# Ledger of designs, part 33: VHH binders against O-glycoside alpha-1,2-mannosyltransferase homolog 6 (omh6)

Target 1, 298 residues: O-glycoside alpha-1,2-mannosyltransferase homolog 6 (omh6), of Schizosaccharomyces pombe (q9p4x2)
Amino acid sequence: MYFLILFSSNAELGEVLRTMRSVEDRFNKRFHYPWTFYGMDEFTEYFMSTTSTIASGHCEYGTKGITYTNHLQFILTISYLVHWDLSQVKPLVENNRLYQQRADALAQENLSYVYSPLFHSFQDWVVRSLLYHPQLEYDYVWRIEPGLKLVCEEKKDIFSTFKDSDIVFTNHVCERKHSGIYAMEEAIEEYKILNTQGDFSNIWVYSNNYTYCKYWPFNEILSLKQIRHNQTYTNLINYLLGSGGTYYHRWTESDILSAAFGVLRARANHMESVGFFLNDDVHYCPETIPYTGRCACL
Key: E = the ipSAE of ESMFold2; O = the ipSAE of ESMFold2 at other seeds; V2 = 0.75 times the mean of E and O plus 0.25 times the DockQ between their complexes.

## First folded at step 18 (VHH; framework vhh_enristomig)

Design j4 (from z5 with R101K; at its last look DockQ between E and O 0.78; V2 from the best seeds 0.00; counts 0 for: pae E 2.1 > 2)
Fold by ESMFold2, look of step 18:
Structure j4 (fold): chain B 298 residues (1-298), chain A 123 residues (1-123)
Amino acid sequence: as target 1 above (298 residues)
Amino acid sequence: EVQLLESGGGEVQPGGSLRLSCAASGFTFSHYYMSWYRQAPGKQREWVSVITSGGNTNYAESVKGRFTISRDNAKNTLYLQMSSLRAEDTAVYYCVRDTPKWGYKQYRGSDYWGQGTLVTVKP
């Protein structure tokens, strides 16, 4: 079973509707895949009524949920399903001298959001949700940012087209490595010593001593079948989460997932048949000659 | 150009109250989460409170029950109502545009900090 996901808030309803209209009109009206919405605020009745009316499939709106189970293991957590409740995060950031000193150091490297418990909590919550959120019991998820529009008619089932992929990406971003990224590389090297060998030099989409490139997750398909049910993936991702690096090193969910896909030699494919537009910097038209009859790329 | 201009700081006796304001311009205020931070002389910068674009709030334990964050999206203004002030609350208070969410802004956005307003709680 397949799944469309939209991270949003009530304030983004206009952008959400534009995204849903384009995805429904150009793709999902033929396939009726469900939508799930996640956000920090509880969704209003207006948000839910409006989005559910435009959707051709079932809509779900993120729930608190306080228990869940996996096939082989029972896992209990409140913080994974209630990201807007910072009670689990405050002991990590308040009166914690190590956290505060690390945040100051990362700020000197010009890294953004280093002091924000909300930012750190959200990164941690996203990764844990991909592993454990009960509303994501699907084979694949397509993560789409509010405001993104499909610009081509998509007659083929996009999920079926990429059924052998662990990740289907649209773009990657290259950034200068900060001290937190070096710390992640060290953590992975330590993990390698204690576990089956990975390819440490294959952590990132591309890297050198100073730069790393990772998947940009605003428009991507992930195989939850692999992420949740392949012990090799879950072991590495949980190891990284358990280190506390989302707080002490300002790791993002994209850092963690991209590193896991790289180290484990994930089957990664480009979403090359799917045209989209988010903004002047982030867009893609799949044809060599733009403005084909199937696409409206301008 | 993004601007965050704090005001309302000053000297106050223990147990007193102050209301801080932050006038925002150069961006769509209602689309951003907003935070207050503070930094006491010789101390590390610490988070005080956050308010989401939808009005959901959260507070550091040291100020919970004494401080109230609010926003007026029509006036592009963030507020911090401070009561039962203590000597430990003496700090420069910063208005911060905070956008901790998944997506493009996570990778291309930046937190933006005002220059701060000094609050001094005298013995």
Scores: ipSAE 0.572, ipTM 0.839, lowest interface PAE 2.1, mean pLDDT 80
Fold by ESMFold2 at other seeds, look of step 18:
Structure j4 (fold): chain B 298 residues (1-298), chain A 123 residues (1-123)
Amino acid sequence: as target 1 above (298 residues)
Amino acid sequence: EVQLLESGGGEVQPGGSLRLSCAASGFTFSHYYMSWYRQAPGKQREWVSVITSGGNTNYAESVKGRFTISRDNAKNTLYLQMSSLRAEDTAVYYCVRDTPKWGYKQYRGSDYWGQGTLVTVKP
């Protein structure tokens, strides 16, 4: 099974509709893959009725209910993130001198959101809970963010094109290693001493002493089968999440997932044929001069 | 240009009340989660409260039950109603654009901090 995921909040409905119309017009009107929506706020009836009207496939809306907390591995750590209950998170960030000292140091390295419990909780929630959500009973997900517009006609089924991939990415993000990333590398070296499975020589897409490159997690296709059932991935993810590095070291979900896919030796493929804009910040067109006419890249 | 202008700070007796306001401009206010932080003299920055674009709220344990965060998206204004004030609440309070956006926005966006407004609770 295959489906589309669109992460949104009710405040972004306009962008959601523009994104959906683009994806439906360029691709999904021919394939009718379902849309699954997750956000931090309860979806309004207006949001649900409006989005379901333009979708050519079934729409599912993530609930804050108890259903995916029935997955026992998440009871003590995660269940309250989906109910906007930060009670399990607050001891990690409030009146915690080590956290505050780390946040101050990371802020001096010009990192954003280092003080935000909600930012940290989101990163943790994606890796720990969202990608394991029981409503995502599919082998693959295509992660789509409001503001994305497809600019090429996609007559072939993109999911079928990449059916053997573990991750299909649109971009690498290369950043300066902050002190939290060095901490992640140290944690992985410690993990390696006790765990021989995996390829620890290729943790990042690319790295040197000062920079690292990781998968940009937006407009990407992920194999949920690998994420949920590969022992090498699962063991490393549990180790990294258990360290608290999403809070103490400001690890993002892309840091954690990229490192895990590196250790997994994931079959990574570039989404070369799919042109897109993402807001005013990112532009990718697979066509160069002369144009074939498949894409409208300006 | 993003602008966050706090107001409503001042001097108050223990047990008293104050309401802080933050006028926001230069961005689409309703699309961002907003937070209050505070910093007492000589101490580290402390998260106080957050409100989502949809109005869901959460609070630091030290202020839960005494402080209420709210927003008026039509007026681009964030509020913090403080009651039962204590000496330990003395701090500069900051209005913060707190954007827990997924991946892309976290690489292209940043938190933005107001200049702060001083709240002094007299011992």
Scores: ipSAE 0.556, ipTM 0.835, lowest interface PAE 2.0, mean pLDDT 79
ESMFold2 (binder alone), look of step 18: mean pLDDT 84; pTM 0.848

Design j5 (from z5 with N56D; at its last look DockQ between E and O 0.72; V2 from the best seeds 0.63)
Fold by ESMFold2 at other seeds, look of step 18:
Structure j5 (fold): chain B 298 residues (1-298), chain A 123 residues (1-123)
Amino acid sequence: as target 1 above (298 residues)
Amino acid sequence: EVQLLESGGGEVQPGGSLRLSCAASGFTFSHYYMSWYRQAPGKQREWVSVITSGGDTNYAESVKGRFTISRDNAKNTLYLQMSSLRAEDTAVYYCVRDTPRWGYKQYRGSDYWGQGTLVTVKP
């Protein structure tokens, strides 16, 4: 009932294969969990053939052209799509003076991509559509970034350590709050006036007036069971997405999901045993000298 | 060092055509989505068109059917073919390195804007 997920495109095939080899060699050769791939471009036959030969489990490739699924349980209409064009986002950004004014203000804060409908739609799509996608049939997903390398042997089934009350295993990152983050905090304060379920006192892992810490999404295990079937979580997510903050305030999927996990008082744990490198930029090693041979962190 | 060097702007009569070019360097061009934006005097910036790394395109309604975005990944060059030009198309046109593909590179990257090239369509 477990699977792995990898966001990718045909241009990243080399990185994807190296990442898959690392994960297969150090973990999945023992467990044969399936791989699910999502990308913005149509997957080529070559991409699918080469990735499937490396995988020890079944491979699934995201269905293009899915644009709509209505769930009666949600405030917002949930659609499943791969963001391959801007037709669904054009009314939100084209000739929209409020969007442009907010983007100009955020640009003064040196935020990246403040004018990019593609950036905004990717963040929205992850939260609104991807985590609810019917091709993700299992209770848990391990989100794995192309370019990631596992550096420790993982002989135990890491999914077996996930309890029913756990929602996320990952790392934390701390950033300075921008004006969009203050807007999110204000929106959540407004939301709680009419919605007494949930704990709105600690929406971040840590925060003060200027800094907030959130979950880092590029080596992260999520409980889809909790995300899909927890009404408190789903209602808050729909409220935040309905406000348009991914577009007007440059909220990222990490911002939205981390705040929602905080409101749930979700159990979140650091991936204590899982060592990894990502693009020579980020790394975590659970061992110190002398090394036991489980990890190759040198 | 990321560089985007626009060219091809100038003055043109209504109904005329113009081709903008953007020479890119300092990054792996084929891995990025590229966009054109424009800004008329006294107006806000306006999205014009986008092309994905895989070649899919989209356009603002005001230019659809008249403008064509394209890219040549072998030459690291972005193009905007402009036809049936109108006075309302007068603006500074910006070549923009948009988001990379989804993932960590998108999270850690930044958009980059060229210096712009002026297109003036005479009344």
Scores: ipSAE 0.570, ipTM 0.822, lowest interface PAE 1.9, mean pLDDT 79
Fold by ESMFold2, look of step 18:
Structure j5 (fold): chain B 298 residues (1-298), chain A 123 residues (1-123)
Amino acid sequence: as target 1 above (298 residues)
Amino acid sequence: EVQLLESGGGEVQPGGSLRLSCAASGFTFSHYYMSWYRQAPGKQREWVSVITSGGDTNYAESVKGRFTISRDNAKNTLYLQMSSLRAEDTAVYYCVRDTPRWGYKQYRGSDYWGQGTLVTVKP
């Protein structure tokens, strides 16, 4: 069993509907996989009624934070509270000279949102809480960003091509390392002294002294089964998050997950068979035109 | 083009009140989280308050109970009502379009800051 996940807020309803229509028309009308929505605002009735009308599968609307209502979830827990409260974040950022000094330095490195507690807590919440949320009950999740449009017909069930050993199916991007990334690499060097499980030679998809390549989270299929049950992954994630690096070093969830997948020797399959546009800025086109030329990927 | 124009700063006596405004343009104001930040002389920028698109609010501990953030979506305006002002509140106050979520638009773009308005609380 599989489902589609779409990050959204009420402000993005129009984009959400267009994205859902595209995914439904090009793929999900044949498979009826459920949609799970996680927004940072409470959902309106209008949002829920319009999205439910478009979906060909069941829709679930997740709240911020995590509520533990059964015992199976407590065996495999990494959890995080409601982001809006900020109570768990305030001691890390308010009147914190180190945080403020690091934010200034990172701003000089041309990084955005370096002063925002909301930005930092979101990164932590995705890694620590969202991917373990009890409403995400399926083995695989397809993370879909609002503004994404499938531009080719997808006749085959993409989930059927995944092997049990596959952890991620996505694209990647290469960026210049900022001082926070060097800090992550240092933290992982310290971690491996005490922990011999995993392959620390492949932390990034590719890297040199000044550049690193990481997985791209805006159109990404993940194995939740492996993420939730792999102790090597969980131990590294707990170590990295416990350092506070999402706050002090502006680590994104993409940075953290990519490093962890590298340590696992994750099999990354590129989205070579899925044609999509994202906000007219990103165009990924397969070389093979699927079924009867129903592909507008030029 | 996103623009955030603060106003309402000035000098005030301790215990006084002041109301800051931020006129927003170039985006659909009602759809976004808005924040106030401040920077005191010789210090780094720090968060003061946030208001969600739906009107929920949160505050830094140092201003809780004294400052009130609000928004008027019909006028595309963010407000900060400051009362019981102290010398330690002296700072440049910034209106910021903030985010509770890291999405592709945030990855591609930047946070948006106003030019700031100076608030001086006289000793």
Scores: ipSAE 0.639, ipTM 0.854, lowest interface PAE 1.3, mean pLDDT 79
ESMFold2 (binder alone), look of step 18: mean pLDDT 83; pTM 0.842

Design j6 (from z5 with K105E; at its last look DockQ between E and O 0.65; V2 from the best seeds 0.67)
Fold by ESMFold2, look of step 18:
Structure j6 (fold): chain B 298 residues (1-298), chain A 123 residues (1-123)
Amino acid sequence: as target 1 above (298 residues)
Amino acid sequence: EVQLLESGGGEVQPGGSLRLSCAASGFTFSHYYMSWYRQAPGKQREWVSVITSGGNTNYAESVKGRFTISRDNAKNTLYLQMSSLRAEDTAVYYCVRDTPRWGYEQYRGSDYWGQGTLVTVKP
């Protein structure tokens, strides 16, 4: 019980269709996993009809934001948005001198999008809301960025290789630490004084004083079951989101999730056999020659 | 090379109107969200408005109802129609290529800013 997710807008329909054809041809035509689409804009009838024609599984399209409370078996409050917007972030960034001072400092470090409520809102929305959305009913999601092309034949069902204890399958990327990342590390040091659950010895995939490595969010499989039902994870995520670091420190959703998975000692498996291009910017080929019987890399 | 060229700034009386334009090149304009930001003398940069690739808009509360952001994807041009201008609106206005999803050093990591166009609302 698995599905594919593709974040898109109507303007990118051509890229979406090319990505879907690649994933369907290389993998999903054999397994028929469903597609779920999210975006800030309403999907047009044309977008929905063309994507559903290409998909070998069921397609669902995101709706406007919803707050949800599940009363059926116990009292549980879950807040989430389907069609993300700026409503939750505008009050935090407008007329806020601390935010503005932090943004200026981060800009001096050549960090991009430090002034953008749009950017901050999306990073927060993924962590706080998307991963808890009721339309995502299956145990795992494969997050796929428009423009991604699988370059290897995937005859085996990738989802069948997951164990109950696995949380993430992905590649990793390394970036320079900015002052916001040092602030996250400090916040986690403070958190562990009050909270003894978790392994705080190494929160990143790899790090040194200047560099940290985190999970790559544009081709990534996540266990929704583990994310939704692990209290150690949920408590840390709530602490980090409550600090406002997505706004004050320009944390990405990858920063937050990677640190939380590190504290959990989450089992992370590398997608070593899955070759892909993401536009002309990023690529990974599991084989040393550009053309083989399974892969067609450059 | 990404280029954003703002125009349309100038002096205006309180209550007046002005239309800013931003000519974009070097990228697929229709795929990107676009924003206006501003910076008044002695103040920090602040977000003004955003328009999605599909034409949905959002505004800072200080300009809502007075400013209208729009885009012409066929002409690769972003617009900001400003009306009911106040002294507080005096600033350099920047055209910015914005994003909800990107900003990773190794993938679409840069926001791109125009040089700005000055709007002065006379006291």
Scores: ipSAE 0.722, ipTM 0.896, lowest interface PAE 1.2, mean pLDDT 81
Fold by ESMFold2 at other seeds, look of step 18:
Structure j6 (fold): chain B 298 residues (1-298), chain A 123 residues (1-123)
Amino acid sequence: as target 1 above (298 residues)
Amino acid sequence: EVQLLESGGGEVQPGGSLRLSCAASGFTFSHYYMSWYRQAPGKQREWVSVITSGGNTNYAESVKGRFTISRDNAKNTLYLQMSSLRAEDTAVYYCVRDTPRWGYEQYRGSDYWGQGTLVTVKP
C-alpha cells in the first residue's frame, strides 16, 4: 500500500514534509507503509533525500520519461510530467469550434479552468493513467493532498480496517449540476442501453434535478485491485473518456470516478475515525463525547 | 486577494516584437503554474502558453517558436516575449494562475485572471 501525494512540486516541499510528518506521527510510524510521489516537474535530489528521511517506509518517486500505451492489463500511458505531453489534447482544444463554444458556456456557469488544456489533461491522466500505473503494485492507495494534517491518533491499521472496500471516503460534496454533468448523465444512459453490468439506478451519492453529490478526492483510499480488474469500471471509464467529456464538458476526475463507483455499486466506507485539517482549516473531527484526547481538533 | 496586473501591450507592425509582463501579488508566486491566454475581438478565449513552477514550458501550436514564456520568481513577475508578430496575434492577453490540482471544483484552487493588456498588430 502507498501513501500517494499527487501534483506536488519541489517548491511545495515544506507542505509535503508537514503532511508526511503528521501522517507518520499519527499513524504510519506504527505500520511503515511506503510512500509514492508524483509531481508536475522532475523531483530534485533534495526533495527525494528530505522526504525519504522523514518516511518510516520505503519511498518511490515517479520516473521521468516512461510511457505506456493505453492497455488495461499490460501498458498504461503515463508520465509524472503530464503537462509536457499535450500533443493529444491540443487538437481537441485549439481551433475546435465545439470545444470553444462549450468552454464559453461552461465559463458562464461559473466553472473554473474551462479553457485550460493542462487542467483537462490532468483530469484525464488521473483516470486513464495514474490509477493503472505499474509502479503502484499494491492493492490500495491512500491519496493525500499536501496541506493535509491528521489530528487524531490512529492506533488501528486503517488499511486492515477497510481492506474489502473499493473506496474509503472522507466527505461527499454536493454541487449544482452544470451542463457538463447533464451530458455525463445522458452518456451513461446511452451506455446503459448497450451494457448489462452495473447498477444505473443511482450513479451519484445523492442527486436531484439541480444538485449532485460526489466523493471528495483530497483524502481518500482507493482499491487499485478493483479499479484495475473490475470490468464494469473499466468499460464505463473507456466509454466516458472516448466521448471526450473531460474536454468538451469539463468533467473532473472526481465526477468520473464517483459516477463509475455508483455504477459499480462500490463498497464505500466513511473514514469516520480519521480527523484531519486541510490547509490549516478543520475539515473533519470525529464527534466524541467526552473528548478523550485522541484528537487535537481545537 | 490574488492580484495579477498585465502590462506591455500596444501597437506594433507585422514582424515586430513586444514583451508582456504580469506583476503578481497575494500568493506565493513560485509555487504555481502561470499561463497566458488571449482573446481576439469577437472571438473566444484561447490558451497561449504555460510555465511550471520549475520553469518547464509549453505553447499553443499557433505561437510555438515565436513566443517565449518566462518567469522571475524573485520579482513575482511573469513574462511573454512575443516576436514575429502577425495580424492574427491581435488580442487582449491575460495573465492567469493556471495550476491544475485535484478536485478544483470543491471550492478551492480556482483559476485567477488578470484584467488583460491589448496587443494590436497593424500592417
Scores: ipSAE 0.630, ipTM 0.853, lowest interface PAE 1.8, mean pLDDT 79
ESMFold2 (binder alone), look of step 18: mean pLDDT 83; pTM 0.839

## First folded at step 20 (VHH; framework vhh_enristomig)

Design l1 (from j1 with F102Y; at its last read DockQ between E and O 0.68; V2 from the best seeds 0.73)
Fold by ESMFold2, fold request of step 21:
Structure l1 (fold): chain B 298 residues (1-298), chain A 123 residues (1-123)
Amino acid sequence: as target 1 above (298 residues)
Amino acid sequence: EVQLLESGGGEVQPGGSLRLSCAASGFTFSHYYMSWYRQAPGKQREWVSVITSGGNTNYAESVKGRFTISRDNAKNTLYLQMSSLRAEDTAVYYCVRDTPRYGYKQYRGSDYWGQGTLVTVKP
């Protein structure tokens, strides 16, 4: 099964609707793939009713074990807020001098959100949702950032085009390694001493001693089969999550997932044929116009 | 330009109360989560409380039951009502614009911190 997934907040509803209209108009009105929405807070009734009205497929909202569908006449309002109560994160960040000292050091490296329990819990939650969330027991997802606009007509089924990929990416992000990334590399080196499964020769898309490149998570297709059912992925990801590095080292979900895809030597393909803008400052125009599609790269 | 201006700090006796305010400008206040942090002399920064855009709240265990975070979206103002103050509450208190998630805008942006307001609880 193929799904469109969008991480968002209620405040972003305007951008979410614009993104959904674009994706529906350019692609999904022909395929009716479902939308799944995940947020740190419970989605409002207004968010759910407006998004479900414009979706051509089933809508699910990230409440544990309960969902809304746009083909049903009623929305389920009983919800369980995933990760919001912060009870799991408080012992990691409160009265913890190791965390506090590492946050101070990372702040000196000009990293944002190093003190925020919300930031850290979001990163951890995204990875755990992709691995374990009961609503997300699907084979493939297209991760779509609020503010994305498709600019090319997509008459062919994008999921079928890339069916045998583990990850379909639009960009790589290259950044200077901060001390937390060196800590991740050390953790992976320790992991491989007792866990020789996998290929540890190139864990990043590219790296040198000072720079690493990872998958840009704002427009990508992921094979959840690889994430959830491949022991090489799940063993390493669980090791990294269990180390607490999302809190102590300010790891992002894209750091964790990109390294795990590297260890598996994931089949990565470029989303070459899909043109898009993101927030009017990122443009990708296909090198070749799709066989039957049209592109508006303005 | 994002600006966060704290006020309301001062000296107070043990068991006393203070109300901190944070005037926000340069962004759509009602769309963001807002947090208070504090830093005691010689100590590290620590999280105190957060309020969501929808008004849900959460607190560090050390202040739960004594502090109340609130917001007035019409005035673009964040508040921290502090009661039953103790010597260990002495700190500079910071107003911080936080985030409900980490997306492209947050990747391109930053958390924003006010300059802080000093709260001193006398021995």
Scores: ipSAE 0.755, ipTM 0.896, lowest interface PAE 0.9, mean pLDDT 81
Fold by ESMFold2 at other seeds, fold request of step 21:
Structure l1 (fold): chain B 298 residues (1-298), chain A 123 residues (1-123)
Amino acid sequence: as target 1 above (298 residues)
Amino acid sequence: EVQLLESGGGEVQPGGSLRLSCAASGFTFSHYYMSWYRQAPGKQREWVSVITSGGNTNYAESVKGRFTISRDNAKNTLYLQMSSLRAEDTAVYYCVRDTPRYGYKQYRGSDYWGQGTLVTVKP
């Protein structure tokens, strides 16, 4: 089964509603796929009531933490009790000379957020949610960034078009390798030695001595069947998480996931037919307009 | 342009109290998390406290029970009430804009730090 997901916050409600209207109008009104909203903070009743009114499918609202309620009339509403705190992060960042030394070194490399327990916790939480969140027992998820708009009519079921993919991407991003990325590359080489039975490939979409390119996570479809239930994926991702690199080396969720997809020879396909804008910054219009679709491109 | 201006630093005796302020501008203050960080002489920068847009708070263990973070959304101002001050609290304190989510806009941008205000607790 298939699933629409927004990592979002209450403050982003306006952008969320505009994104949902676009996706519903151009795609989901025909398919009624459920929406799930994930955030670090509890969603307000206003957020939930306004988003659920626009959705053509069921809406679920997940945050950090887990509890359930169930309604006897066959209507399932899953509410996740979220208590933001930093209890699992604090031992890693407080009175920890290794963390402090690494953060200073990364700051000298001009990286943002290197001192932030919230940043590190968010990256870890995104990866762990994709692996383990109980509401994500689906085959595929479409990750959609608040502010994204579809610009073409999408009459065909996008999910069925890409059914056999591990990842369906819209863009790559290239960045300068920082010392934390070299540490990830070393950790993966050690993993390969410990797992001689594996069939491993290059880590990154592209790389050279000082640059690496990875999947852009703001519009992509992921196979949760692979990420959650294929042990070659879960073993590598948990190895990386267990090293503490999200804290000591400022790894992002896209660093971890892209490295896993690369090393494990993911079946990657480009979302060529789906036109979209993200805010006023990113514009993608298909080279060939779908025969039955229409586009509002420039 | 995002601007964060700290004030309220100074010298204080051990056991004393001090209140830091941070005037914020250039963004919708009520929509963001706000944090305090500090850096003691010869030591590394460390997180002190965070307050969410909804008013929930969290603190580093070294300051829990002694410091109180608060915000006034009508005045676009973040506060840190410091009590029972110790010599180890001597540091430059930084006001930092934080966020409930690190998404595309955060990828495009950078973290936003104030210039800092010095707090000195006499030995």
Scores: ipSAE 0.767, ipTM 0.898, lowest interface PAE 0.9, mean pLDDT 83
ESMFold2, look of step 20: ipSAE 0.691; ipTM 0.879
ESMFold2 (binder alone), look of step 20: mean pLDDT 83; pTM 0.846
ESMFold2 at other seeds, look of step 20: ipSAE 0.737; ipTM 0.882
ESMFold2, fold request of step 21: ipSAE 0.712, 0.742; ipTM 0.861, 0.891
ESMFold2 (binder alone), fold request of step 21: mean pLDDT 83, 84, 83; pTM 0.847, 0.849, 0.846
ESMFold2 at other seeds, fold request of step 21: ipSAE 0.754, 0.690; ipTM 0.901, 0.872
ESMFold2, last read: ipSAE 0.716, 0.719, 0.740; ipTM 0.884, 0.878, 0.885
ESMFold2 (binder alone), last read: mean pLDDT 84, 84, 83; pTM 0.850, 0.849, 0.849
ESMFold2 at other seeds, last read: ipSAE 0.763, 0.682, 0.716; ipTM 0.906, 0.849, 0.876

